VH-VL binders against q58483. Designs and how they scored, part 19

Target 1, 193 residues: q58483
Amino acid sequence: MKVIGISGSPRPEGNTTLLVREALNAIAEEGIETEFISLADKELNPCIGCNMCKEEGKCPIIDDVDEILKKMKEADGIILGSPVYFGGVSAQLKMLMDRSRPLRIGFQLRNKVGGAVAVGASRNGGQETTIQQIHNFFLIHSMIVVGDNDPTAHYGGTGVGKAPGDCKNDDIGLETARNLGKKVAEVVKLIKK
Below, E stands for the ipSAE of ESMFold2; O stands for the ipSAE of OpenDDE; V2 stands for 0.75 times the mean of E and O plus 0.25 times the DockQ between their complexes.

## First folded at step 5 (VH-VL; framework fv_anetumab)

Design e2 (at its last look DockQ between E and O 0.04; V2 from the best seeds 0.00; counts 0 for: pae O 13.0 > 2, placed apart)
Fold by ESMFold2, look of step 6:
Structure e2 (fold): chain C 193 residues (1-193), chain A 123 residues (1-123), chain B 111 residues (1-111)
Amino acid sequence: as target 1 above (193 residues)
Amino acid sequence: QVELVQSGAEVKKPGESLKISCKGSGYSFTSYWIGWVRQAPGKGLEWMGIIYPGDSDTRYSPSFQGQVTISADKSISTAYLQWSSLKASDTAMYYCARHEGYYWESSGYLDYWGQGTLVTVSS
Amino acid sequence: DIALTQPASVSGSPGQSITISCTGTSSDVGRYNYVSWYQQHPGKAPKLMIYDVSNRPSGVSNRFSGSKSGNTASLTISGLQAEDEADYYCSSYTSDSTYVVFGGGTKLTVL
């Protein structure tokens, strides 16, 4: 069993990365292999609408997206995290989402467990709308969407931070990220029984 | 035109209190962190701490925690550095500076500096 | 608690290039791309020369450039001029024990 966490933050070691790693740590504590992937140091290009992936099962654009898609296909669970940019995901994460069509050929993500993380500058500052965009991505891939576990149970990991590292001081945000990880682990185990 | 204007030089005795000021203009005062930097005579720069005037989120260097108080009055676009009891070792130049604000997780530099306030604490 | 490590002094002749180093740790210079450089002439406030490792603010000469490798950032001044004689400080963001840390400073002498 394996769960990957992908941070869509354009900055390495930012608040989004911190919360995604917190969720993965909770999953690892349940005995599940984890892997963290940052989009900040990746070469990403937007989809150009060429439709070639229908014939090849792979995008013709040569960059780092293909390796990330392979890791998503291999995982049993996927956590996507993003900073809140205008009430939605970062451009970096959106490029990965748009380029994911090869995985929809044959529904290769079907029934994988999906969890979402978002970080904004203020509490209730677009985290939930950003999480909803991530949830829509999971649904379109026929995945199983989960939120954070009790007692914080809502839509996923929600953090607040104005400067890099501020989420270390967001105790409730850290708890939501851990509880998301616990719920992802629980459901992955249920499915793999 | 971004400007940070600090209060004038101070000559004080050990044990006295002091509050020096830094008035920001030409920008949205509540949207940027304001930091304080000490420079003892002939020495380098020491970061003391920072405040976000929008909500008074205040953070200190460990070396200055409990030694000074940083505050702001957003109604007059002014940040403050204050001591309850000065020591001779507090003799230094004190600068305020604007940190780049939190947005898209881009921060960490001091783009505009005040002219400095010389504080002299003697006998 | 020491600041980021810089050489105490460097010198060069007009027209030469010089480099000032700033060595930190994986908790500051190595972790974040929030390294900045400041120039300070005697009796004056510091002036921002480079931010985010390699970016120049408007009005700063392109003779100033910055870079980073691992835990070490570098400021390079090409075409050295008499006006460049000053103290130079690096700084880096960290969230561990302080949110900003300065280097000890480097005195640049133009011969």
Scores: ipSAE 0.006, ipTM 0.600, lowest interface PAE 10.1, mean pLDDT 90
Fold by ESMFold2-Fast, scan of step 5:
Structure e2 (fold): chain C 193 residues (1-193), chain A 123 residues (1-123), chain B 111 residues (1-111)
Amino acid sequence: as target 1 above (193 residues)
Amino acid sequence: QVELVQSGAEVKKPGESLKISCKGSGYSFTSYWIGWVRQAPGKGLEWMGIIYPGDSDTRYSPSFQGQVTISADKSISTAYLQWSSLKASDTAMYYCARHEGYYWESSGYLDYWGQGTLVTVSS
Amino acid sequence: DIALTQPASVSGSPGQSITISCTGTSSDVGRYNYVSWYQQHPGKAPKLMIYDVSNRPSGVSNRFSGSKSGNTASLTISGLQAEDEADYYCSSYTSDSTYVVFGGGTKLTVL
């Protein structure tokens, strides 16, 4: 069993990375292999709408997206994290999402477990609208969407941070990320038993 | 070209007040956190605190909370470090440095440094 | 006290490789991939050499590389040159209220 966590932050090690890693750490404590992927240093290009992937089963754009999609296909669970940018996901994460069309051919992510993480500058800073966008991505890929486990039990990991590393002191945010990881691990184990 | 230019060396007596400066240029000053780092003679680096000049949000290391004041004037792209009453133990090199590039998605590393301001406090 | 542990000194000859260690705890180096390394020549400000464990800023030689295993981060300098002689400081983000904690520094001598 393996769960991957992907940070859509344009920064390699920001508050979003901290929350995604917290969720992955909780998953690793359950005996599941984990891998963290940051989009900050990846070459990503937007979808150009050519339909080539449908005709040939492969995107003609040469960049880092195909390797990431392969890791998503091979994982049993996927955590997507994003800073809140104007109430939604980062451009980096949106590029990955839009380029995932080839994985819908045969629904290659079907029944994989999806969890979402969002970090905003304030508690009412758009984390839930960002998480809803990520959940919609999981749903269109026929994945199983989970929120954070008891006792926090809402929609996923929700962090608050403005200064570098602020999320380390966001006890509530860290707890939501850990409980998200625990729920992802629980459901992955149920599916793979 | 990103550049941080600090004020010149200071020689003070215990009990005197002091305010040193760090002027940023070549980037959007209000979009990056500015930190202060202390280095006592022959010693290592100590992180003091940071300020976001766009709204003057300021954070201190616990060791320096209440010992110094960090401020900024965004109209002249300048950050400040201030003491109300200097002690001999404040003798040190003081560096300002820009924290990693951008906003709340920063890892906290220091990418550009000022040249340093030597503060000597003696009787 | 020094929060991160570095050797006080290390030495090497021109053309050799050396490694400087930076040891913390499971609440800083072991937990976060927020390790950076700074080079300081006498009378000069520190210069960023490595950030986020292993990334190099533009303009830093690929002779400098960073890694981490458990609670210990390492800076490796290959093909030593005389100009590499300097003090090297590691830093890490920590779980306490300090945003940055530095190591005590390592003096590199190129013999």
Scores: ipSAE 0.191, ipTM 0.707, lowest interface PAE 4.7, mean pLDDT 88
Fold by OpenDDE, look of step 6:
Structure e2 (fold): chain C 193 residues (1-193), chain A 123 residues (1-123), chain B 111 residues (1-111)
Amino acid sequence: as target 1 above (193 residues)
Amino acid sequence: QVELVQSGAEVKKPGESLKISCKGSGYSFTSYWIGWVRQAPGKGLEWMGIIYPGDSDTRYSPSFQGQVTISADKSISTAYLQWSSLKASDTAMYYCARHEGYYWESSGYLDYWGQGTLVTVSS
Amino acid sequence: DIALTQPASVSGSPGQSITISCTGTSSDVGRYNYVSWYQQHPGKAPKLMIYDVSNRPSGVSNRFSGSKSGNTASLTISGLQAEDEADYYCSSYTSDSTYVVFGGGTKLTVL
């Protein structure tokens, strides 16, 4: 069993990375293999709407997206994290999402477990609306979407951070991230049972 | 079978207007882009532009933007390339060709070609 | 306006394998798998030989193959025959201006 965590932050070691890693740590504690991926230093290009992937099953654009999609395909669970940019996901994460269409051929991510993490500058600064975008992505891939586990039990990991490292002091955020990891691990184990 | 048939050779003077044609058959004419390619004598191929006959969406190479006009009449499955005022430098073989994909971004290649139309412009 | 770079000429003996290179940039050959190859005999219209880097249309000999590495695409002709003597052009979609560009062409001589 393997769960990957992807940070859509342009910062490789930012607050989003921190919370995604916290979720992965919780998963690792459950004995599941984890891998962290940052989009910060990746070459990503937007979908051009050519629909070649629908015809050929592969995107014609050459960049770092294919390797990431491969890892997504091989994983049993996927955590996507994003900073809140104007109430939505980062451009980096959105490019990955849009370029994931090849995986809808045969629904290659079907029934994989999906979890979401969002980090905003304020406690109610768009974390939920960002998470909703991520959840929509999972649903469109026919994945199994989960929220953070009890006792927090909302929509996923939600952190508050304005400056790098701020989320280290956000106990609430850390707790939600860990509970998300626990929930993902639990459901992955149930499916693989 | 897919076929593109172009109009005959043209001999013109500088300053004259010209419109050459390319008629498609054997496929859904409105479902594929048609492109024009120029080849000057002894020179290489030059991509001029494309048109989607279904809605007349037209795209030009920067080098040919404003220099020529590409159009289509889907009622007779014909694409056109025209000049308002020919120059000696317009002397070349002109090919029409079909793009494979519905979306030109997805193909970028020309799978069927017309036989070419030779245009000679001289005083 | 950009152009793809091809060698002006290549030659080979019957039965040999030859390769024609097509070098572009990260905005065309290096960015997309939209490279195509065309064969043109003297006085004839071009013929599509390879599309999308390595796909061969129906009716094209399996002696023709295509590949790409980085910003350079390659056309390989194995078992060279006299009829292969022609000009060869590569082409690619360009992202910067959203149009297609051709290479300068390569004259293949069969010795």
Scores: ipSAE 0.000, ipTM 0.535, lowest interface PAE 13.0, mean pLDDT 91
ESMFold2 (binder alone), look of step 6: mean pLDDT 89; pTM 0.928

Design e3
Fold by ESMFold2-Fast, scan of step 5:
Structure e3 (fold): chain C 193 residues (1-193), chain A 124 residues (1-124), chain B 111 residues (1-111)
Amino acid sequence: as target 1 above (193 residues)
Amino acid sequence: QVELVQSGAEVKKPGESLKISCKGSGYSFTSYWIGWVRQAPGKGLEWMGIIYPGDSDTRYSPSFQGQVTISADKSISTAYLQWSSLKASDTAMYYCARLTYYDFWSGDYYFDYWGQGTLVTVSS
Amino acid sequence: DIALTQPASVSGSPGQSITISCTGTSSDVGRYNYVSWYQQHPGKAPKLMIYDVSNRPSGVSNRFSGSKSGNTASLTISGLQAEDEADYYCSSYTSDSTYVVFGGGTKLTVL
């Protein structure tokens, strides 16, 4: 079993990375292999809507997206994290989402477990609307969507931080990320029984 | 290629002000936190505080809050540690160090590059 | 104002292995995989030897290894050499506002 975590932050030093890693650490503690992927250093281009991926099974755009999609296909669980940009995901994460259409051919992400992480500048800073966008992505890929486990038990990892490292002191946010990881691990193990 | 170069040693009297510097080169200065670490003679390392030069967000250790000011000038890639009124107990070696960022292949929460240190001696 | 607990000194002979412990709490070493180790020779700045519990920076000998069990992190140095004689400090991320806490330091003597 393997769970991947992807940070959509355009900043290598972002708080999104911290929360995604916290969730992956909780998953690793359950004996599940984990891998972290940052979109900050990747070449990403938006979907051009040509429908070539449906006909050919492969997108004609040459960049780093295909390698990431391969990792998503091979994983049993996927955690997507994003900083909050106007109540939604970053452009980097949206580019990856829009470019994921090839994985709907045969529904290659079917029944994989999805968890979401969002970091905003305040506690009521758009984390939940951003998580809803990520959940909708999981749903259209026929994935199983989970929130964070007890005791935080809401919609996923929700961090507060603007400067790099701010989420280190967001004990509530870190706890939501850990409990998200625990829930992802529980459900991945349940499905692989 | 990454380098942190600190200002030279200082000898001061109690009550004098002092500002020491740490100049970063070989990397994006505004993308990493810079920390200040104190080492009193014959003693261990004490974290004093950290600054993010991109927006000057500054965090202090409770032991040093109100005792020093940390600042940065991103136009010259330099961080500063400042005292308004030195005390004999401020005699120590002061290190600046870069705190590694949250990148895919790089860890978190460790100091990967250190300045050479600035010795501050305060005596009457 | 909380420091991690290290033994004040440790000693070994060339070719032996030694281990230095670093004990914290469930809010730092026990909670996070963000433990680093630094080597400091007299009169010099500290040098990063281990980060994230067990990772080595480029250029650090594989004789240095790190591990963690519960609230205690450990630095192990195998095949001791004279050049290893130095002070060693552990550090951990902590959930309080300081971000960083250092251990008290361990003086390693090789003789």
Scores: ipSAE 0.000, ipTM 0.464, lowest interface PAE 14.6, mean pLDDT 85

Design e4
Fold by ESMFold2-Fast, scan of step 5:
Structure e4 (fold): chain C 193 residues (1-193), chain A 122 residues (1-122), chain B 111 residues (1-111)
Amino acid sequence: as target 1 above (193 residues)
Amino acid sequence: QVELVQSGAEVKKPGESLKISCKGSGYSFTSYWIGWVRQAPGKGLEWMGIIYPGDSDTRYSPSFQGQVTISADKSISTAYLQWSSLKASDTAMYYCARHYYDFWSDYYFDYWGQGTLVTVSS
Amino acid sequence: DIALTQPASVSGSPGQSITISCTGTSSDVGRYNYVSWYQQHPGKAPKLMIYDVSNRPSGVSNRFSGSKSGNTASLTISGLQAEDEADYYCSSYTSDSTYVVFGGGTKLTVL
């Protein structure tokens, strides 16, 4: 069993990375293999809308997206994290999402477990609307969507960070991320039983 | 245009309380973090903490957590650094500085106050 | 606390170029592109000279430039002038101990 966590932050380190890593650490504590992927150091290009991936079974654009999609296909669970941009996901994460069309051929992510993380500048600063966009991505890929487990029990990992590293002291946000990880691990184990 | 003006020098005895100030002008005070930096005599710069006056979000260096209190009064565009009980080791020059941060950049101090010298002796 | 390593002093003659190093760890300088440099004349407050490794604020001479390689950031001053004589401090963001850490400072002497 393996769960991957992907940070959509344009920064290699930052608050989104801290929360995604916290969720992955909780998953690793349950005996599940984990891998962290940052989009900040990847070459990503937007979807050009040519529909060639439907016809040829692959994307014609040559960049780092295909390797990331391969890791998503091989995982049992996927955590997607994003800083909040105007109540939504980063451009980096949206590019990955839009480029994921090849994985809908045969619904290669079917029944994988999805969890979402969002970091905003304030509490109630667009984290939930960003998480909803990530959940919609999981749903269109026929994945199983989970939120964070008790006692936080909402929609996923929700952090508050204005300055880099702020989330390391966001005890509430870190707890939501940890509880998200625990729920992802629980459901992955149930499915792989 | 942008200016940070700090309160005057202080001479105190160990155990006394003290509150020094930093008044911002020429910009939107509630839109920028204010940081505090200590410089002991003949020594280098030490970061103490920052505050965002718009919502009073405050962050401390681990070395200064519990040692000082940082606060701000946005109605008079003033940030404060406070001690409940001064020690001789608190003798230093204290600078306030405006901290720029957005999604694309990190902690850096673009404008500095002139400094407040605090001397703690018996 | 001071976690970044700078040489205690550096010297040069007018017109020369000098470089001041700032060495951290993989948790600060090596991890982030968030290094700033400050100039401090005796008895005065520090002044921002460089931010985000290599960016120069308006009003700072283009003789000042910044760079980074691995765990070491560098400030280079070209065409050295008497007025450049000052203490220089580097600063970096860190995720593992405090949000901001300063270097020990470097005294530049222009002779």
Scores: ipSAE 0.000, ipTM 0.455, lowest interface PAE 16.2, mean pLDDT 85

Design e5
Fold by ESMFold2-Fast, scan of step 5:
Structure e5 (fold): chain C 193 residues (1-193), chain A 123 residues (1-123), chain B 111 residues (1-111)
Amino acid sequence: as target 1 above (193 residues)
Amino acid sequence: QVELVQSGAEVKKPGESLKISCKGSGYSFTSYWIGWVRQAPGKGLEWMGIIYPGDSDTRYSPSFQGQVTISADKSISTAYLQWSSLKASDTAMYYCARPGYDFWDSGYAFDIWGQGTLVTVSS
Amino acid sequence: DIALTQPASVSGSPGQSITISCTGTSSDVGRYNYVSWYQQHPGKAPKLMIYDVSNRPSGVSNRFSGSKSGNTASLTISGLQAEDEADYYCSSYTSDSTYVVFGGGTKLTVL
């Protein structure tokens, strides 16, 4: 079993990374292999709507997206994290999401477990609306969506921080990320027997 | 080869404006913060501020907020530190530095430093 | 504003061990495991020697080690060599609006 965590933050070392890694650490404690991927240093380009992926089974755009999609296809669970940008996901994460169309051919992410992480500047700072966008992405890929486990039990990992390292002081946010990881691990194990 | 290369030494009069530069190479310039650290003659290191070139998010030490402007130009992978009106007390060595020794958030551990720009302000 | 507290100077002879302390508060050194140590030779830029309290960057001798107890971080240099003579600065992350705070620096003299 393997779960990947992807940070859509344009910063390679930031608060979104902290929360995604916190969730992955909780998953690793359950004996599941984990891998972290940051989109900050990746070459990403938006979907151009050419439909060539239907004919060739592969997007003709040459960048880092294909390797990330391959990792998503091979994982049993996927955690997507994003800073809150206008109540939604970052442009980096949206580019990856839009470029994932080839994985809908044969529904290659079917029944994989999805969990969402969002970091905003304040406690009620758009984390839930951002998480909803990520959940909608999981749903259109026929994935199983989970929120954070009890005792936090909301919609996913929700952090507060903007300055580097702010989320190290967000005990509640870190707890939601850990409980998200625990729920992802629980459901991955249920599906894999 | 990851490196930061700073502009050359400056000698100025009080009241003059100045803009010094820090050029990054060998890495994704827009994906890492660039910080500025001051060292007055015979004194220790003082934190001034930091910028994320990808979105121009800038954070200042309270001691330097409003005294100096930090900016970046993504097209030439260059960060800047600028003064509208220099004072004699601005005489110092100025370093730019990149935090991020590894993939984890290392709490502003500066692994790559520029060589420094000496700014001398005197009458 | 406020700097972390380091001794102004320390000295030792070749082959000895020395320790440099860095004392902060419960809002910086005492709270976060984000203490760094820098070596600065005259006329040169600082070099990162230790990050995250005790981690050593690639290429830094294992004679350099870091630790932390309460509000005080320590840099220890074993098997002291002439080229270790330099100024040493600690730094810590702080959640205060300064984000980074440096120590006042310690001049190491190798006699």
Scores: ipSAE 0.006, ipTM 0.499, lowest interface PAE 11.9, mean pLDDT 85

Design e6
Fold by ESMFold2-Fast, scan of step 5:
Structure e6 (fold): chain C 193 residues (1-193), chain A 123 residues (1-123), chain B 111 residues (1-111)
Amino acid sequence: as target 1 above (193 residues)
Amino acid sequence: QVELVQSGAEVKKPGESLKISCKGSGYSFTSYWIGWVRQAPGKGLEWMGIIYPGDSDTRYSPSFQGQVTISADKSISTAYLQWSSLKASDTAMYYCARGLYYFDESGYYFDYWGQGTLVTVSS
Amino acid sequence: DIALTQPASVSGSPGQSITISCTGTSSDVGRYNYVSWYQQHPGKAPKLMIYDVSNRPSGVSNRFSGSKSGNTASLTISGLQAEDEADYYCSSYTSDSTYVVFGGGTKLTVL
């Protein structure tokens, strides 16, 4: 079994990274292999809408996206994290999401477990609308969507951080990320029986 | 009609270089992967690697990474498999085959095969 | 080596049905519906017989069928004919680092 966590933050060691790593740490504690991927240092380009991925099963754009999509295809669970940008995901994560169309050919992510993480500047700072966008991505890929486990039990990992490193002191946010990881691990184990 | 035509048999000595070819016709060459499969005398099939001629994206089996080079020239619809220094253990039949690999609806299979190129390496 | 496990040989008489098994792991055959089967006559290139577990290419006899249960895929040939005598190879996608893995091959003898 293996779960990957992907941070859509433009910062390699930002608040989103902290929460995604916290979720992955909880998953690793359950005996599942984990891998963290930051989009901050990747070459990403937006989808150009040419539909070649549907015809050929491969996007003609040469960059780092295809390697990441292969890791997504090979994982049993996927955690996507994003800072909140105008109530939604970062441009980097949106580029990855839009470029994932080849994985819908044959529904290669079917029944994989998806969990979402979002970091906003305040408690009511757009985390839930951002998580909803990530959940919609999982749903259109025929994935199994989970939220964070009890006692936090909402929609996923929700952090508060305005300045770099702020989430180190967001005990509630870190707890939601850990409980998200626990739920992802639980469901991955259940499905891989 | 889709067809893959491979170059003729080769007899070489250890340490020599070699480049064999696979020419596609009857389809859009840049729109499909070309894979290379090795079959040692009396043995089974071994996947070596694959190339997408449209952008030269190349993937290798770990067993063959660094041992061979796969390339393609889309202007003449031809894929290549090459060795910088042959060994006696490279004696085998080498097949090219058209693939729909990498996130496609049909998975990872080869629908049309070349006739094979026999490579014999002996001192 | 991560080759898929096939019996070395199987045999049958004309008109009979035979089944060839292909056993892998939960990271290849058990995980993905990307199992293919190839027929190879002596001295000839392989020919695709089945792809994506159970689909037949145009021109392949409906006497050939594929299935999968757990970590084992199966090729069944009904109404055996002399021309079916050949080596049969299964193949699967694998995420482990090899990408494509073949079975060791099964020699079918029609007697």
Scores: ipSAE 0.000, ipTM 0.426, lowest interface PAE 20.7, mean pLDDT 85

Design e7
Fold by ESMFold2-Fast, scan of step 5:
Structure e7 (fold): chain C 193 residues (1-193), chain A 123 residues (1-123), chain B 111 residues (1-111)
Amino acid sequence: as target 1 above (193 residues)
Amino acid sequence: QVELVQSGAEVKKPGESLKISCKGSGYSFTSYWIGWVRQAPGKGLEWMGIIYPGDSDTRYSPSFQGQVTISADKSISTAYLQWSSLKASDTAMYYCARLSGYWDTSDWYFDLWGQGTLVTVSS
Amino acid sequence: DIALTQPASVSGSPGQSITISCTGTSSDVGRYNYVSWYQQHPGKAPKLMIYDVSNRPSGVSNRFSGSKSGNTASLTISGLQAEDEADYYCSSYTSDSTYVVFGGGTKLTVL
């Protein structure tokens, strides 16, 4: 079993990364292999709408997206994290999402477990609307969507960080991320029985 | 022009109050944290604190909390560093600098610097 | 209260390559990719030369490069020129409540 966590932050060690790593750490504690991927250092380009992926199973754009999609395909669970940007996901994460169309051919992510993380500048700062966008991505890929486990038990990991590194001190946010990881691990194990 | 312009040099006596300024122009002043960095004569750089002018959220280094006050007036795009009672040990060059990024960034580097304000405190 | 460790001085001749080290701990340089480098000429404000370990701002010569291995970040200046003679400071984000720490600075002399 393997779960990957992908941070859509434009910064490699930002507040979003802290929460995604926290969720992955909780998953690793359950004996599941984990891998963290930051989009900050990746060459990403938007989808150009050519539909070549439908006929050939590959995108003609040469960048880092194909390697990331291969890791998503091989994983049993996927955590997507994003800073809140105007109530939604970062451009980096949206580019990855839009470029994931090849994985819908044969529904290659079907029944994989999806968890979402969002970091905003305040407690009601767009985390839930951002998580909803990530959940909609999981749903269109026929994945199983989970929220964070009890006792926090809402929609996923929800961090508050405005200054760099603020999420180190966001005990509530870190707890939601941990409980998200625990729920992802629980469901991955249930499916792989 | 994207720039930070600081107030002029100050010569003060111990016990006096002082407020120095840092005016930003050419960018969205309320969208970036502004930091204050101290450099004592012949010494290295030491950060003092940062402020987000949009809502005056302020972070101090532990070494400077309670010793100085950082504030900002967003209507005139100006940040301030203030002492209620100066000490001879406050003699230093003081720089303001813009913390890179936006409210959603995670970087701690200063991409734009003021020219510095020399503060000399002597009896 | 804590500075990153830099050599007090380094020297080189025009055309040579030199490297300045910046050593921290596993809670700052070793943990985070938020290492920046600043150049300061006498009487002038610091100028950002490198950010996020290895990135150059617009207008900074490609002779300047940054890297990191373990707890040590490095600034390398190739093709040394007289104008490179200055003080160089590293800085890193830290996991304690101070958020950022600076190195003690390195005086580069171009002989």
Scores: ipSAE 0.012, ipTM 0.542, lowest interface PAE 8.4, mean pLDDT 87

